# VHH binders against Probable cyclic pyranopterin monophosphate synthase (moaC), part 5

Target 1, 244 residues: Probable cyclic pyranopterin monophosphate synthase (moaC), of Pyrobaculum aerophilum (q8zyf8)
Amino acid sequence: MIVDISKKPDVFRYARASANADVKKCNTAVAAKAATVASRYLPFLHPLPLSATAWCKDGKFYVEGIAHWQTGVEMDVLFGVLVGLLGSGAVKIENLRVEIKQKQTTPPIIENVNTSEAPITREGDLVASAYGRMKVVNLDIVKNPVEKGHPIYAAQTAAALNAKRLCELLGGPCPSVQHFKIEIITSDSVEVRTFIKARDITPAPEALFSAGVALLTIWDMIKKYEKDENGQYPYTYISELHLD
Key: E = the ipSAE of ESMFold2; O = the ipSAE of ESMFold2 at other seeds; V2 = 0.75 times the mean of E and O plus 0.25 times the DockQ between their complexes.

## First folded at step 1 (VHH)

Design p02 (framework vhh_podentamig1)
Fold by ESMFold2-Fast, scan of step 1:
Structure p02 (fold): chain B 244 residues (1-244), chain A 116 residues (1-116)
Amino acid sequence: as target 1 above (244 residues)
Amino acid sequence: EVQLVESGGGLVQPGRSLTLSCAASGFTFSDYPYGWYRQAPGKQRELVAAIYGGSTLYADSVKGRFTISRDNAKNSIYLQMNSLRPEDTALYYCAAEYRGSDWEYWGQGTQVTVSS
């Protein structure tokens, strides 16, 4: 399912992703861990040895990542921000984006790498619904098969496969999921809505997670068509992700 | 009417291989995504593999051992299962056309039993 990368140069890959969210405590350990294992959750992402660090400043959550590898790390750090915020209790995430992405031959410096996950607690209803919206350059590409397959169908499948798996990353209790639904619509943007029912604890983080996984899977599949002349993403971002 | 018919299941010893086939009819075969699911006794149905055009998706438990493929000329989807384990014992289902939150069409299933 992953494209052959054998012809790509083995250089240092750097990226930093961020999002706005109102959280009282930043779970940086879970964010860094999630970035290193993002390929286990995003189906077209290459597994790679990633060093990641996370931090918060003024209502904004950051993850940066570095790898000496054949592929970029922007999807890995985006995933880290998503999971880090969910592990921090976020119920509303805005402007999840790649701030910068670089390819270089000299190793960059990173610090403050977290080595362990912090468990979370949950409260809320046993049913949850999440909404997400992603801005993209060309919606027609999202609606049709690309070289990696159909973005919408792949996103629905990735979300369904991963709906129950957020607790593997957060280190806390796992909901006993009884029902999961996802709908993806293309309007002037890519819109996703998820619904999830659990027996024992609130699946609200899972509703947000599955919506985010769907959007990130679409982003990863179309990213070749979204980058500007400098390989950056000036127009592609997840503008909102919240509980309904 | 869309119809999916699975075949190729059976009893097999651990470490051996089986190829499952899914014959599709009633629609334009090459226009649809396809998947393979399985349901073990007492467990929920899980996705094993899917194919979307030329792209494939695999569950972690089977990645590297199973291969999904399609033959548009024969209107068929295949699941090549290598290095079979007792935990692969399940009823295997073929599915077509993923829309909304679920697959639109399902086959009736074919039993795979991995036992000595």
Scores: ipSAE 0.000, ipTM 0.131, lowest interface PAE 18.2, mean pLDDT 81

Design p03 (framework vhh_podentamig1)
Fold by ESMFold2-Fast, scan of step 1:
Structure p03 (fold): chain B 244 residues (1-244), chain A 117 residues (1-117)
Amino acid sequence: as target 1 above (244 residues)
Amino acid sequence: EVQLVESGGGLVQPGRSLTLSCAASGFIFSTYAYGWYRQAPGKQRELVAAITSGSTLYADSVKGRFTISRDNAKNSIYLQMNSLRPEDTALYYCAKYDSLGEYRDYWGQGTQVTVSS
């Protein structure tokens, strides 16, 4: 790895994701870190050297990222927003979307800086249920196998395998999960519902996390079909993700 | 007025090729996703292929035989059908997806493809 990447004649990949932030304080450090390790949680995402920054402004939570890489970084920054909001105590997330993604020969200007925020706390019942909804350009694509496999089956598997791993990103303790259920339905959108029972501490963040992982896994698998002529996502977003 | 007009259907023998065209008007073509669907008599309409800005999806029954493409300068999408089989016989429809991608918000009138020896 060479420190001065500006000397390399390669393409910079940039993306910025956002969601509505109904939180008391923003945990931006957790968001930035999560974006850099998203490939450990999203099964079809490739590991890459990502520089990520997170911030809150005007009721929104943002993550932007840049990498010198072959593929886009939009899924990495979306994952960063999801985990950052969960690490900020969010129980309701709205309009999780990619605001912009770009490729260019010169490095993008990134002026925002990560800040240390309030500690992550857990409170609630030992059972939790979460609901998520994602709008997509073509719902029929979600219902059928794509190159990477069947989006719904892959999402169910990814959610189940990762349901209890959120504590690796937020810091312990981890809930002792006794039961996990997930249901994915295609109506006028992609809908997901998760149910988790734990023995010792509330799995509410894990219910939200597993629902988000399922939706992001589907998005990652169908993202080629979701982009406009400029490679943007004008219509694809997670409209709601909340505890029941 | 929003309009999708399919053309290029016809009668062909098994193993032959055919190209369908769909011409769109009345909206900004480049901002939407499109699909080709087909419906045989007595059967439900099914997705054959879909295309966005540069990415494609195919039904398992046509994968490797059919190719969907788009030409934004001509406001058109195409379906290249190779190695045609009798079971490909159907009325073929072009469809446009709404701005949220949730519904096929416009259907063309269709073009008939008949594969017969």
Scores: ipSAE 0.000, ipTM 0.131, lowest interface PAE 18.8, mean pLDDT 81

Design p04 (framework vhh_podentamig1)
Fold by ESMFold2-Fast, scan of step 1:
Structure p04 (fold): chain B 244 residues (1-244), chain A 117 residues (1-117)
Amino acid sequence: as target 1 above (244 residues)
Amino acid sequence: EVQLVESGGGLVQPGRSLTLSCAASGRTFSSYDYGWYRQAPGKQRELVAAISSGSTLYADSVKGRFTISRDNAKNSIYLQMNSLRPEDTALYYCATWEGYSDLFDYWGQGTQVTVSS
């Protein structure tokens, strides 16, 4: 379910997310757009009026977001980083994390960043496989239903639906998906593997996106149990996400 | 000002039982979710059990041994711990949430449980 936030205060919600990735282009426009519409893709996120900014610096991709709303924006900016990196040609992403989240009465000041858009090109194999790993504190919770539903089953469904939707965010043609499968395993962390076959263009970005969506869906569903006493995530992050 | 006060910790032998209590004040008790976390020396804090209106959740390591309950009339939650093991030794914290993604999550100071012969 979508949790009732109607009793939470309307204050300024701020978050910044980042990840390490080796990319030749920095597609900030795609990242910012994705962050603002994340609730259309992550099934339990609340729609909200988000202002988002993205940038690349020193091998890291960043997204910041601000909203005056009744819920945090950390999942929105995490989604922005994921999609922005895929739109920038990333095949390996490390340490996708929330750097900071805050709430306050006065709006935080965000430096203006020049918006840039890199051309999205697709060239490669018609079969792709991705692997992702997420570190969590409360691994046992992932295996059982929580208030939003069962994390693993929700993640599998969200991944399958979103394997067909990344092109809405990146622009350009959608791969004609012929086969998709996902496996989620809990070990010392949450592990995901995706496999996708397309007829006409490489589904490599979709393999990564589906794995990332699965992990972010689980994170969103268990985040209540992952926060420290200051509402931060010191131990929860996607440590790796890459093509096999 | 939300306050959570834990009690009931102590030294207990393996196989025995112990009940932890958490008294909550400073807001309407029945409107919120509550839970128990624990942290052993050198380890990360982990969720043990959670309770909302009509629903409970348990970590796999304690299923069948621990039971969480609430008493809205007394503004309290409880953790009944049966068949205690040395691995259950930890500082146990009571926590409450204003819902998911809320930065005003509240924690108690903790109560020590030591399971040793």
Scores: ipSAE 0.000, ipTM 0.448, lowest interface PAE 11.0, mean pLDDT 84

Design p05 (framework vhh_podentamig1)
Fold by ESMFold2-Fast, scan of step 1:
Structure p05 (fold): chain B 244 residues (1-244), chain A 119 residues (1-119)
Amino acid sequence: as target 1 above (244 residues)
Amino acid sequence: EVQLVESGGGLVQPGRSLTLSCAASGFTFSNYPYGWYRQAPGKQRELVAAIESGSTLYADSVKGRFTISRDNAKNSIYLQMNSLRPEDTALYYCARGPDYYESSGFDYWGQGTQVTVSS
């Protein structure tokens, strides 16, 4: 379920997300674009007019976003970092997190501007597996229905629907998916494994993307229980996401 | 301003029942989700149960034994604890979650009420 935000104040919403960048070149244009359309991919996320910028610095990939709207933009910028890294050829992502989010009545001042680079071409096997781990404060909440629905079931469905859609964001031909499997386990954290087989081009980016979408869908569904008194995320982050 | 006051704790034998109450004041009660958390000596605070709109959540350790409920007319939440075990011994806290219209976490906590399960 998409939560009713109609009575929330229409104010400036800002967020910045980051992850460790293990890439030769940063595809910042893809990241910024992905952030603006995140609601098309994350099932419970509200559409909104987002201005997004992305940059790389000192081994990190960043996305920041601003909207004058009735909801926060942290999930949008997290999605931007995920897709930007995948569009930059990343096979390993670490510490995908929200660095800060703010709400204010005046427009935030932004310094950074997008620099863009072409995405890399696909090379690899026709079978791929990905693993992701997300640290959360309230693990038991993941196992049960919340206002938006059941986090695990929603994540499985979102991942399956979106495993075939990364090419809409990266451009180029889409892999002809023959098999998709997802497994979500709650241990001391939320763990996701995806397996995908395609007949024509490597689905490795799709394996990573579907795992990331599953984790972000869970994060979005439980986020009110993860925030501190200032609306920040002191512990919640995706610690690792990589190909097996 | 915001105040949450727990009551109903005490010493109880294993297998018995106990009901905790939390009285809230200083804000519009119906706008918020609520939770019960507990902390045993030397352990981290953990979520026991939460109630959000019409939905309830329970820790695996208490599912089927504990029931969380709310009474908006009385500005109160309750935790009905059945089939108590020694492992349930802890200080129990009532917490107010984020306003559905604001970006904050579970940010207001009561002082806690002690529950001791021992024979």
Scores: ipSAE 0.000, ipTM 0.356, lowest interface PAE 10.4, mean pLDDT 84

Design p06 (framework vhh_podentamig1)
Fold by ESMFold2-Fast, scan of step 1:
Structure p06 (fold): chain B 244 residues (1-244), chain A 118 residues (1-118)
Amino acid sequence: as target 1 above (244 residues)
Amino acid sequence: EVQLVESGGGLVQPGRSLTLSCAASGSTFSIYAYGWYRQAPGKQRELVAAIYSGSTLYADSVKGRFTISRDNAKNSIYLQMNSLRPEDTALYYCAAGTKYDYWSEDYWGQGTQVTVSS
C-alpha cells in the first residue's frame, strides 16, 4: 500500500544522494527529470512536487531535491542518481546512498550547477545481466510482509514492469523485451540479479535499471525500520550495481 | 484481521526476570507498531513499551529494566523484564497498531498475568 502521510507536517524536505561511477559525460537533465517523477516508477512512493538538481564531481554523481510536502524526498533523489547514471552510460555503479536528509521550515539554498545532456546510444549485446547488493540493518524485515506489502514480491513485480519503461525516461528507442527474470536473495545483504533479452537493441541499461528499481523498492518499503534516532541512514546503501 | 496471543507470564520473586512473548497471526502486513500495556489491580491500563519505525519507547517506571524487541520473520514481539518489583504485578497486554507514523492500538491480545511476590 501507499501509507497514509496526511498527518505529517507540510515543511521543506531536502535530501542529497550520490553514487560512485566512472562516466565520461553526465546526463544531469535526465537525472533531475527522473527524480521529479520517481513515484511513477517506485510503486509505493508518494507523488510530490519536487525541485531537483544534479551534478558530477570527482567520480561521483549527485542529485539533490527539495519539496514543501508531507514526506521526505530521499527515494526521489536516489532514483534520480540511478537514472542519471544510466542515462550517462554507466555500466558500474557503487555506493548509491543518501548523504543527508533534512526537514526545515525555511527553503534551503541551492547553488547553481552546470547542466548537460549526453545523447543516448544503444550499441551492444541483445542479452544482458546485472547484479546488485544492498546493505540493510535488519534482513529479517525484508523476508516478510510489512505495511506496504511483501518487499521481495513487490520488488520482483516492480522490476519486471520497469524493465520495459526505462526508455520513457532516457528517450530514444525502447528495446523489444523478449525475456526478463529476476532473482532476489537475502544473505548478509539483499542481493539481486537480473537477466533480460531483447530482439532489436541492447537491454543492458534495462538490466541495471530493473535491478536498481528492485533494491530501491525494498528500501522504500523498509525505510522506517532502517533510520537511526536522527532519521538518517547510517548503514543502509546500495553497495554495488553492475553488469555481469 | 489480526490475532495476538501472549505467553510467558507467571509468578516470580522480586529481583527476578521474565520474558513475555506475543505472536501475531492473520493479516500481519497491516501492523505498523507493537506495544506492551499493563493493568494493575485498581489502576488504569498503561503503556509500558512500544516498538515502531526502528525506534522504541518505554514508560519511565520501566526504563532501564524492560527491553522490547521484535522478530518480524516470526511475527513476534518480546518484552524482557529484568529486576522485577512487586509494583510490576499486572495483567500484561500485547497490542498492535496499523497507523503509519503515529501510535494507534487497533488489535489487542487477551492478556497474560505477571505476579511479583515473595
Scores: ipSAE 0.000, ipTM 0.087, lowest interface PAE 21.8, mean pLDDT 82

Design p07 (framework vhh_podentamig1; at its last look DockQ between E and O 0.01; V2 from the best seeds 0.00; counts 0 for: pae E 22.3 > 2, placed apart)
Fold by ESMFold2-Fast, scan of step 3:
Structure p07 (fold): chain B 244 residues (1-244), chain A 118 residues (1-118)
Amino acid sequence: as target 1 above (244 residues)
Amino acid sequence: EVQLVESGGGLVQPGRSLTLSCAASGFTFDDYAYGWYRQAPGKQRELVAAISRGSTLYADSVKGRFTISRDNAKNSIYLQMNSLRPEDTALYYCARTVYEYKGSLDYWGQGTQVTVSS
């Protein structure tokens, strides 16, 4: 789940992270870039417009970030330090930490901010829901861990991560995701329902994509138990995938 | 102890430029990010620009016209305002956000008036 931030006001946010590492190069460009795209790699992190800067000083690698947004930026700058050090040849990283985190403490009073879960209730709220169903032979296998891990938990994580990444495959601007959730139910089949909220462009393709990714993740994890004697899938398929 | 003092405001014609200054004292200047805010008559206070050690942020309404800068040796923050418009008329504040722990206070200056009119 990417938690719903619709009720939070846009406020000034700052964070600085650092780590100790003995590196011969200081790859600041990779670090700054990584901080701005951290949400593409950390499953539950909100995408946001971030300005980031990196530097090295006295055996430490630093990344800072600033934004005017509903969420903090500490995870983004931590990710920047990690990737920057790896891009600088580090094989050992010590004391990766947040040095400081700042937030405006007295934002303007916003009395009419409300959480929207299904219908569009405020001007500018953009929401989408998708439904998917997959037929399987061994439904009980889906409910428990297999060799690759727990199918349902893996699908939830994959769906949340990929809800933010479809735009990279298709090109163009990415929706500013405010909220994402997924429900997976095992009945006579595997059913998935996704819900996503964005503030700028419709996330309908992302709702469909995340539902499909969830089902394909489950299929991949249980496929050993779904194949027949000839290595074929006689009864496993995604029977429907559509917007709610 | 902590103090922020703005200066540089005044009456200016549309299309002209003005530079605001903010002098800070009573804390370690280099360790913090700072912002410029404004409040126009009948409107809420809004963020105009912000600056940290190496990063800057601008409101869409001023992007390309205003430039924020800092001088750590002088413990000062500056706002260079170009191509001023009547809608830029406001009381301008310098502010430091505080740590996100233990109920620390926002630190604000007293403000400096900018009036853009013919």
Scores: ipSAE 0.370, ipTM 0.766, lowest interface PAE 2.9, mean pLDDT 82
Fold by ESMFold2, look of step 2:
Structure p07 (fold): chain B 244 residues (1-244), chain A 118 residues (1-118)
Amino acid sequence: as target 1 above (244 residues)
Amino acid sequence: EVQLVESGGGLVQPGRSLTLSCAASGFTFDDYAYGWYRQAPGKQRELVAAISRGSTLYADSVKGRFTISRDNAKNSIYLQMNSLRPEDTALYYCARTVYEYKGSLDYWGQGTQVTVSS
């Protein structure tokens, strides 16, 4: 359920996200594009016109975004980092987090457009599994329904729907998914494990993607409770995301 | 002390160009995004252009005529204003983003006046 934002004013929004990964190729075009269309993939994001930029430096991959809109852009840029790293061939991602979330309170407008491309190459087995771990402050909230619905059930559904959709973002051939499983547990953190079997090409990127989507869906649904007094996320981040 | 100082305004004829500058000091420049705003007499203040490290936004009324840029070495933000029109006449402000919290406030310069007339 998308929360009603019809009364929120447009303000200038800025966010930067990052993750650690030792990729030698940086697919910044895919990352920036993915950020601009994140609301098509993360089910509870409000659509917004985002301008995004990506880069990598010293073992970290970054995405920044700006918009003049009713909602913040941090989930969009997190999604951009995830997809950009997958498009860069990453099989292990650490510390996917929001570094900065800021605004200006001044009212009026503007809109933006997207750019695209950069297909990936694929190698690997036709069966893949991935593991992800997200640190959160409010584990009890993850276990119970919130205004948008139940975070875990929503994450399972979002991951399943997205298991087939990474190729829309990366280009190239799409695996013919034959089987998908997801398990989410809440211990001292939120942990996810995905399993995908495909007919024709490796679904390893999709295993990582669906795990990431699950965690980002939970994050988005609980983010109101995760922010500190400055609207930042000092204790909420995806600490690990990797193939098994 | 956080400071934003605008300069470069003046009186120009329609069709001419101006470059506005905003010098920033008292904080880590690269941790923030910036906007140029303007306020004409009898009008509300409006966003003209905005910039992060690598992304820009423009109001429809200035797209194609104005270019925002930044120089991290000089801690400065610029607005190149081409093909100026009388309706661009306004007091132009530079502003920085802030971390969100209850009661948070925007940081503004004093503004620099741009007047476009014959």
Scores: ipSAE 0.124, ipTM 0.664, lowest interface PAE 6.8, mean pLDDT 85
Fold by ESMFold2 at other seeds, look of step 4:
Order: C-alpha cells, then sequence, then structure tokens
Structure p07 (fold): chain B 244 residues (1-244), chain A 118 residues (1-118)
C-alpha cells in the first residue's frame, strides 16, 4: 500500500547518502540513474521527478538528490548508493546512511494545505549468499503491520521479485536465478541473509542487491517512526552489507 | 551569522538577459542546497531554480531560459536569466535548504528586484 500524499504541497527537497566501500572504479552514472528509478524497485516508495549526482571520495561513495515534490528524496539516494556500489564491483558495503535530509520551508501560512518449450539442459550452477545488518530504533514496529503493510513480509517479497533484476540497472548479462531464499531476523538490529542459486553467471551481486532491497524496503516502511525531532535519521542505517 | 545576499537585479527590456548573484556567509556552503525564488506583486512566492553540489532543477516556466550555477570557491550562487519576459518581473530571493525542526524558518533577505518592461 502506497500512502496517500495527494494533498501534500510541493517543496524543495535535498538529501545526500553515503556508504563505505573499496572499489576500483566509481560507477557514478549507474548510481544517479538508479536513484531516479528507485520507486520501481522499492515497492512502497512514491515516484517523483528527481535530479541526482554521485561521486567518490576517500573510500566513500556519495549520492545526492534534489526535487520539488510532495515527498523527500532520502530513500531514492540510498538506493542510488547501493546500486552504484554494486555496479562498481563492491562486494562489501558499510555504513549505508542518510548524511543530509533537508528541505526549504517558509513562514507558516494559514491553509489546509493544502510454459512449454523444448527443454534445455544447463550445467554449472553457481551460488552466493549475502548478509546485511540495519540499525533501527523501533525493532517492535518492524515485526508488526504499519501504514504501508507488514515490513518483513514486504521486504521478503521485494527481495524475491528483485533478485533477478539488478542487471536491468547495470546493463550486463543476468544470472538465470534457479532458487532464492531470504531470512530476516530481528534481535538488537534487523539482520538479513540471502541465498541465490543461478546458472552461468555468479549471482553474488544479486545476493547483495536483494539483501539491500530487503533492508531498504523495511526502512522505507518504518521511516516516519525512525526520524528524530529534526527529521533526521541519527540511529537508522545499514551498518554492513557483504558476501558470506 | 547566516547571510544570503542577493544582487544583480534591475530594469531590462523584454528579450534581454540579466545575471543574479547570491553571496553566502556564516555557514558551511557545501552542506546545503540552494534555490532562487521569486514573488511578483499579489502572487505567491515560487521556486524558480534549485541547485545542489551537482544537480539542478527548474520550474517549467523558466526551463531553457534560466540557468542556475554555483561557485564553491566564492560561496556564491548565480541565476542567468535569458530571454526575459514581462511575467518574469518579480522580487528574486536566494535561499538555502534547512533541517526541519520546531520553529525552523528560512532566512529571506530583501531580495533583488527584476523588472522587465519597455
Amino acid sequence: as target 1 above (244 residues)
Amino acid sequence: EVQLVESGGGLVQPGRSLTLSCAASGFTFDDYAYGWYRQAPGKQRELVAAISRGSTLYADSVKGRFTISRDNAKNSIYLQMNSLRPEDTALYYCARTVYEYKGSLDYWGQGTQVTVSS
């Protein structure tokens, strides 16, 4: 369920996200593109017209975005960092977080504001698994339905549907996914583990991507409970995302 | 003290060009995104163009005519206005983004007047 925002006004919105990763080449074009289409992959994220930019500095990968729209852009730029790093060959991502979430405000105004084909035998199956951990304040709400639905079930669904779709964003050959498993555990943090079996091409990037999508789906669904009084996320971030 | 100081307005004929400048001081320039707004008499203030470190955004009414830019060495933001029309007549404001919290308000100086007529 996508929350109804039809009555919210457009305002200028700005966000910047980052993560740590050691990569040879920074695929900034893929990151910026991915941010603009994030709502196609995060099932409850509202679409918006986004301008995005990416860069690398000192072992960190950055994506920022601006829009004049009804909703913020922080989830879009987080997605951009994830995809940009996977497209840069990253196999370990740390501290994927929102660094800046800002908007333009004005003085208060008094307004309501408003099958069947011949079979083909295939050999040489490849496997990958990935682990991700996200720090959150409100672990109990991760386990229970919220306005957008049930966070864990939505994350499992989004990860499963997207396990084969990373190549659409990166523009390379796609693994033929034969099996996908995901486990999500909520203890002192939200932990995810994905397992993918595929033919012909290693599914390592897809294992990372599906784990990342699961965590970002949960974050998007609970984000209004994770904000502090200033609308920032001081205690919510993906601390680890790496292959097993 | 946080300051955003607009300059470069004036009286110009339709079809001419003008460059607005906004000098920023009293804060870390790279931590914020910036917008040019305008307000004509009797109308609401509207966003005209916005810029982050590397991304830009424009109102439909000015696309293709206006260009926003920034000079990080001078902590300044610019609005190049080409093919000016009488409906571009307004008081133009530079503003930065803010973190939302209780009582948060934007700083709006006096702005710089752009008048397009002949």
Scores: ipSAE 0.403, ipTM 0.818, lowest interface PAE 2.7, mean pLDDT 84
ESMFold2-Fast, scan of step 1: ipSAE 0.321; ipTM 0.709
ESMFold2 (binder alone), look of step 2: mean pLDDT 81; pTM 0.813
ESMFold2 at other seeds, look of step 2: ipSAE 0.000; ipTM 0.156
ESMFold2, look of step 4: ipSAE 0.000; ipTM 0.092
ESMFold2 (binder alone), look of step 4: mean pLDDT 81; pTM 0.816

Design p08 (framework vhh_podentamig1)
Fold by ESMFold2-Fast, scan of step 1:
Structure p08 (fold): chain B 244 residues (1-244), chain A 117 residues (1-117)
Amino acid sequence: as target 1 above (244 residues)
Amino acid sequence: EVQLVESGGGLVQPGRSLTLSCAASGFTFSRYTYGWYRQAPGKQRELVAAIWSGSTLYADSVKGRFTISRDNAKNSIYLQMNSLRPEDTALYYCAAEDYLSGTYDYWGQGTQVTVSS
């Protein structure tokens, strides 16, 4: 079951997420849009009205979000960074993390940021593999059922169901996916490998996307065990996500 | 494309041991399932042992005597053969299967193992 939020206070919720990536263009419009619809792709995330903005600065991609609602927005902005980078042509993403999250009774101040976009072209092989790694505080929690279910099984299911849906966010043609495989391993971190075969166009962005969805699903399911006394994530982040 | 090269075969006396090696190149090593097959003259090719992410499989004729292993850092597969018997005499092949296909897609040239007194 999804956790009951009906008795949580309706206050302003703010979060900012970032990641390192070398991209020549920043598709910030895709990032902002993805953040507002993240609950359609992450199975335990509650839908909410979200205002989101995105920007690039000093080799980092940022998304921030604000909602006046009963739940936090950190997973929404993390998803925005992931999709924004994929929409910007990233094949390697490092240190996808929550920089800050807050709740307060007064509206947060957001500076105006212009959004931009560019068409995505798809050149490459009809098979693709991706690898992702996520640092967590306690791996034993990942290995066992939590309140929302088993993190690894939920992540495998979410990744498989969403493997071919990235094109709904990026725009343009969707690959005709013929096969999808995912493996999740716990070592000193959570490791994910995905493999996708398509008939017509390269599924490389989908390989990265499905790995990211798996890791974010695990993060969302264990997040109460990952927060410090100030509600922040000092140790939890996706350290790498790249094509093999 | 995948290339597999076997080594370590030779002539050995009954009761002794040999280790076969298979060096793999041209791919992401961890993506594939690997197996050892053997074929004696005039007989059908048979699976000896297989290895993939979480499991190993052995033919009944070699169970308890042979051990398959992999070294991901060296892109290599090994077959440790103990207590060898004359009936183990065969040409031994390394094979690789893309885990999507369900069949062994790539084969080495083979290495000869002869067990005789």
Scores: ipSAE 0.000, ipTM 0.086, lowest interface PAE 22.7, mean pLDDT 81

Design p09 (framework vhh_podentamig1)
Fold by ESMFold2-Fast, scan of step 1:
Structure p09 (fold): chain B 244 residues (1-244), chain A 118 residues (1-118)
Amino acid sequence: as target 1 above (244 residues)
Amino acid sequence: EVQLVESGGGLVQPGRSLTLSCAASGFTVSSNYYGWYRQAPGKQRELVAAITGGDTLYADSVKGRFTISRDNAKNSIYLQMNSLRPEDTALYYCAKLGYDTSWRFDYWGQGTQVTVSS
């Protein structure tokens, strides 16, 4: 389910997310756009009016966002980092995490301006596999139904639904997907592996995107149980996401 | 260091078969994506067949006629080409596949020429 937030107060909500990735370009416009529409891709995430900006510094990709709304913006900026890196040509993403989130009476200043890059070139392998790993405090919560539903089953469905939709965010033609599969395993962490086959253009970004959507869907569904007393994520992050 | 050496090409009549071989050194064949590309004169390179983990992919133009395989003991990749047509005439490349635009890394050899003519 989408959880009822109607009785939560409107306050300013801020978050900044980051990840490590070796990229030749920093596609900040795609990142900011993705953050503002994250709820169209993460099935249990509430829509909200988000202002977002992105930047690269010292081998990291950043997205920050602010809204005056009834819910936090951490999932929106995490999604922005994921898609921004994919739109910047990343093949390996490490330590995708929330650096900070704040609930404030007045908005913080967003200082960076987003720049546009050309759409991603779609040449390469017609089959791709991706692997992702997410560290969580409470693996048993992932294995069982929560208020929003069963995290693993929801993640599998969200990944399949969204396997064909990354091109809506990156621009350019969409791969003609012929096959998609996903496997989610709980070990000492949440592990996801995706496989995708297309006929015409490389689905490598879609393999990464589907794995990331699965992990972010699980994170969104269990986040109540992962936050500390200050509403921060001291232990939860996506440690790796790469083509394999 | 990755090295791929193609062999097995030649002149063949329509309807006949050829097997192309790709010998790999400096890495293990079983652990990566591999494929066969071809390029006819004046045309762009096209993917003909790929092998990834436990799955294979074929271009529509060769599906049912070509078979890609690997032999881990011989550290080699093969392309079995049956029912060859004049349209199959091209230089054939074996590649360790990766990603374009920072998403793809290819290693391409000199290729092996396949000519289908009567």
Scores: ipSAE 0.000, ipTM 0.101, lowest interface PAE 20.3, mean pLDDT 81

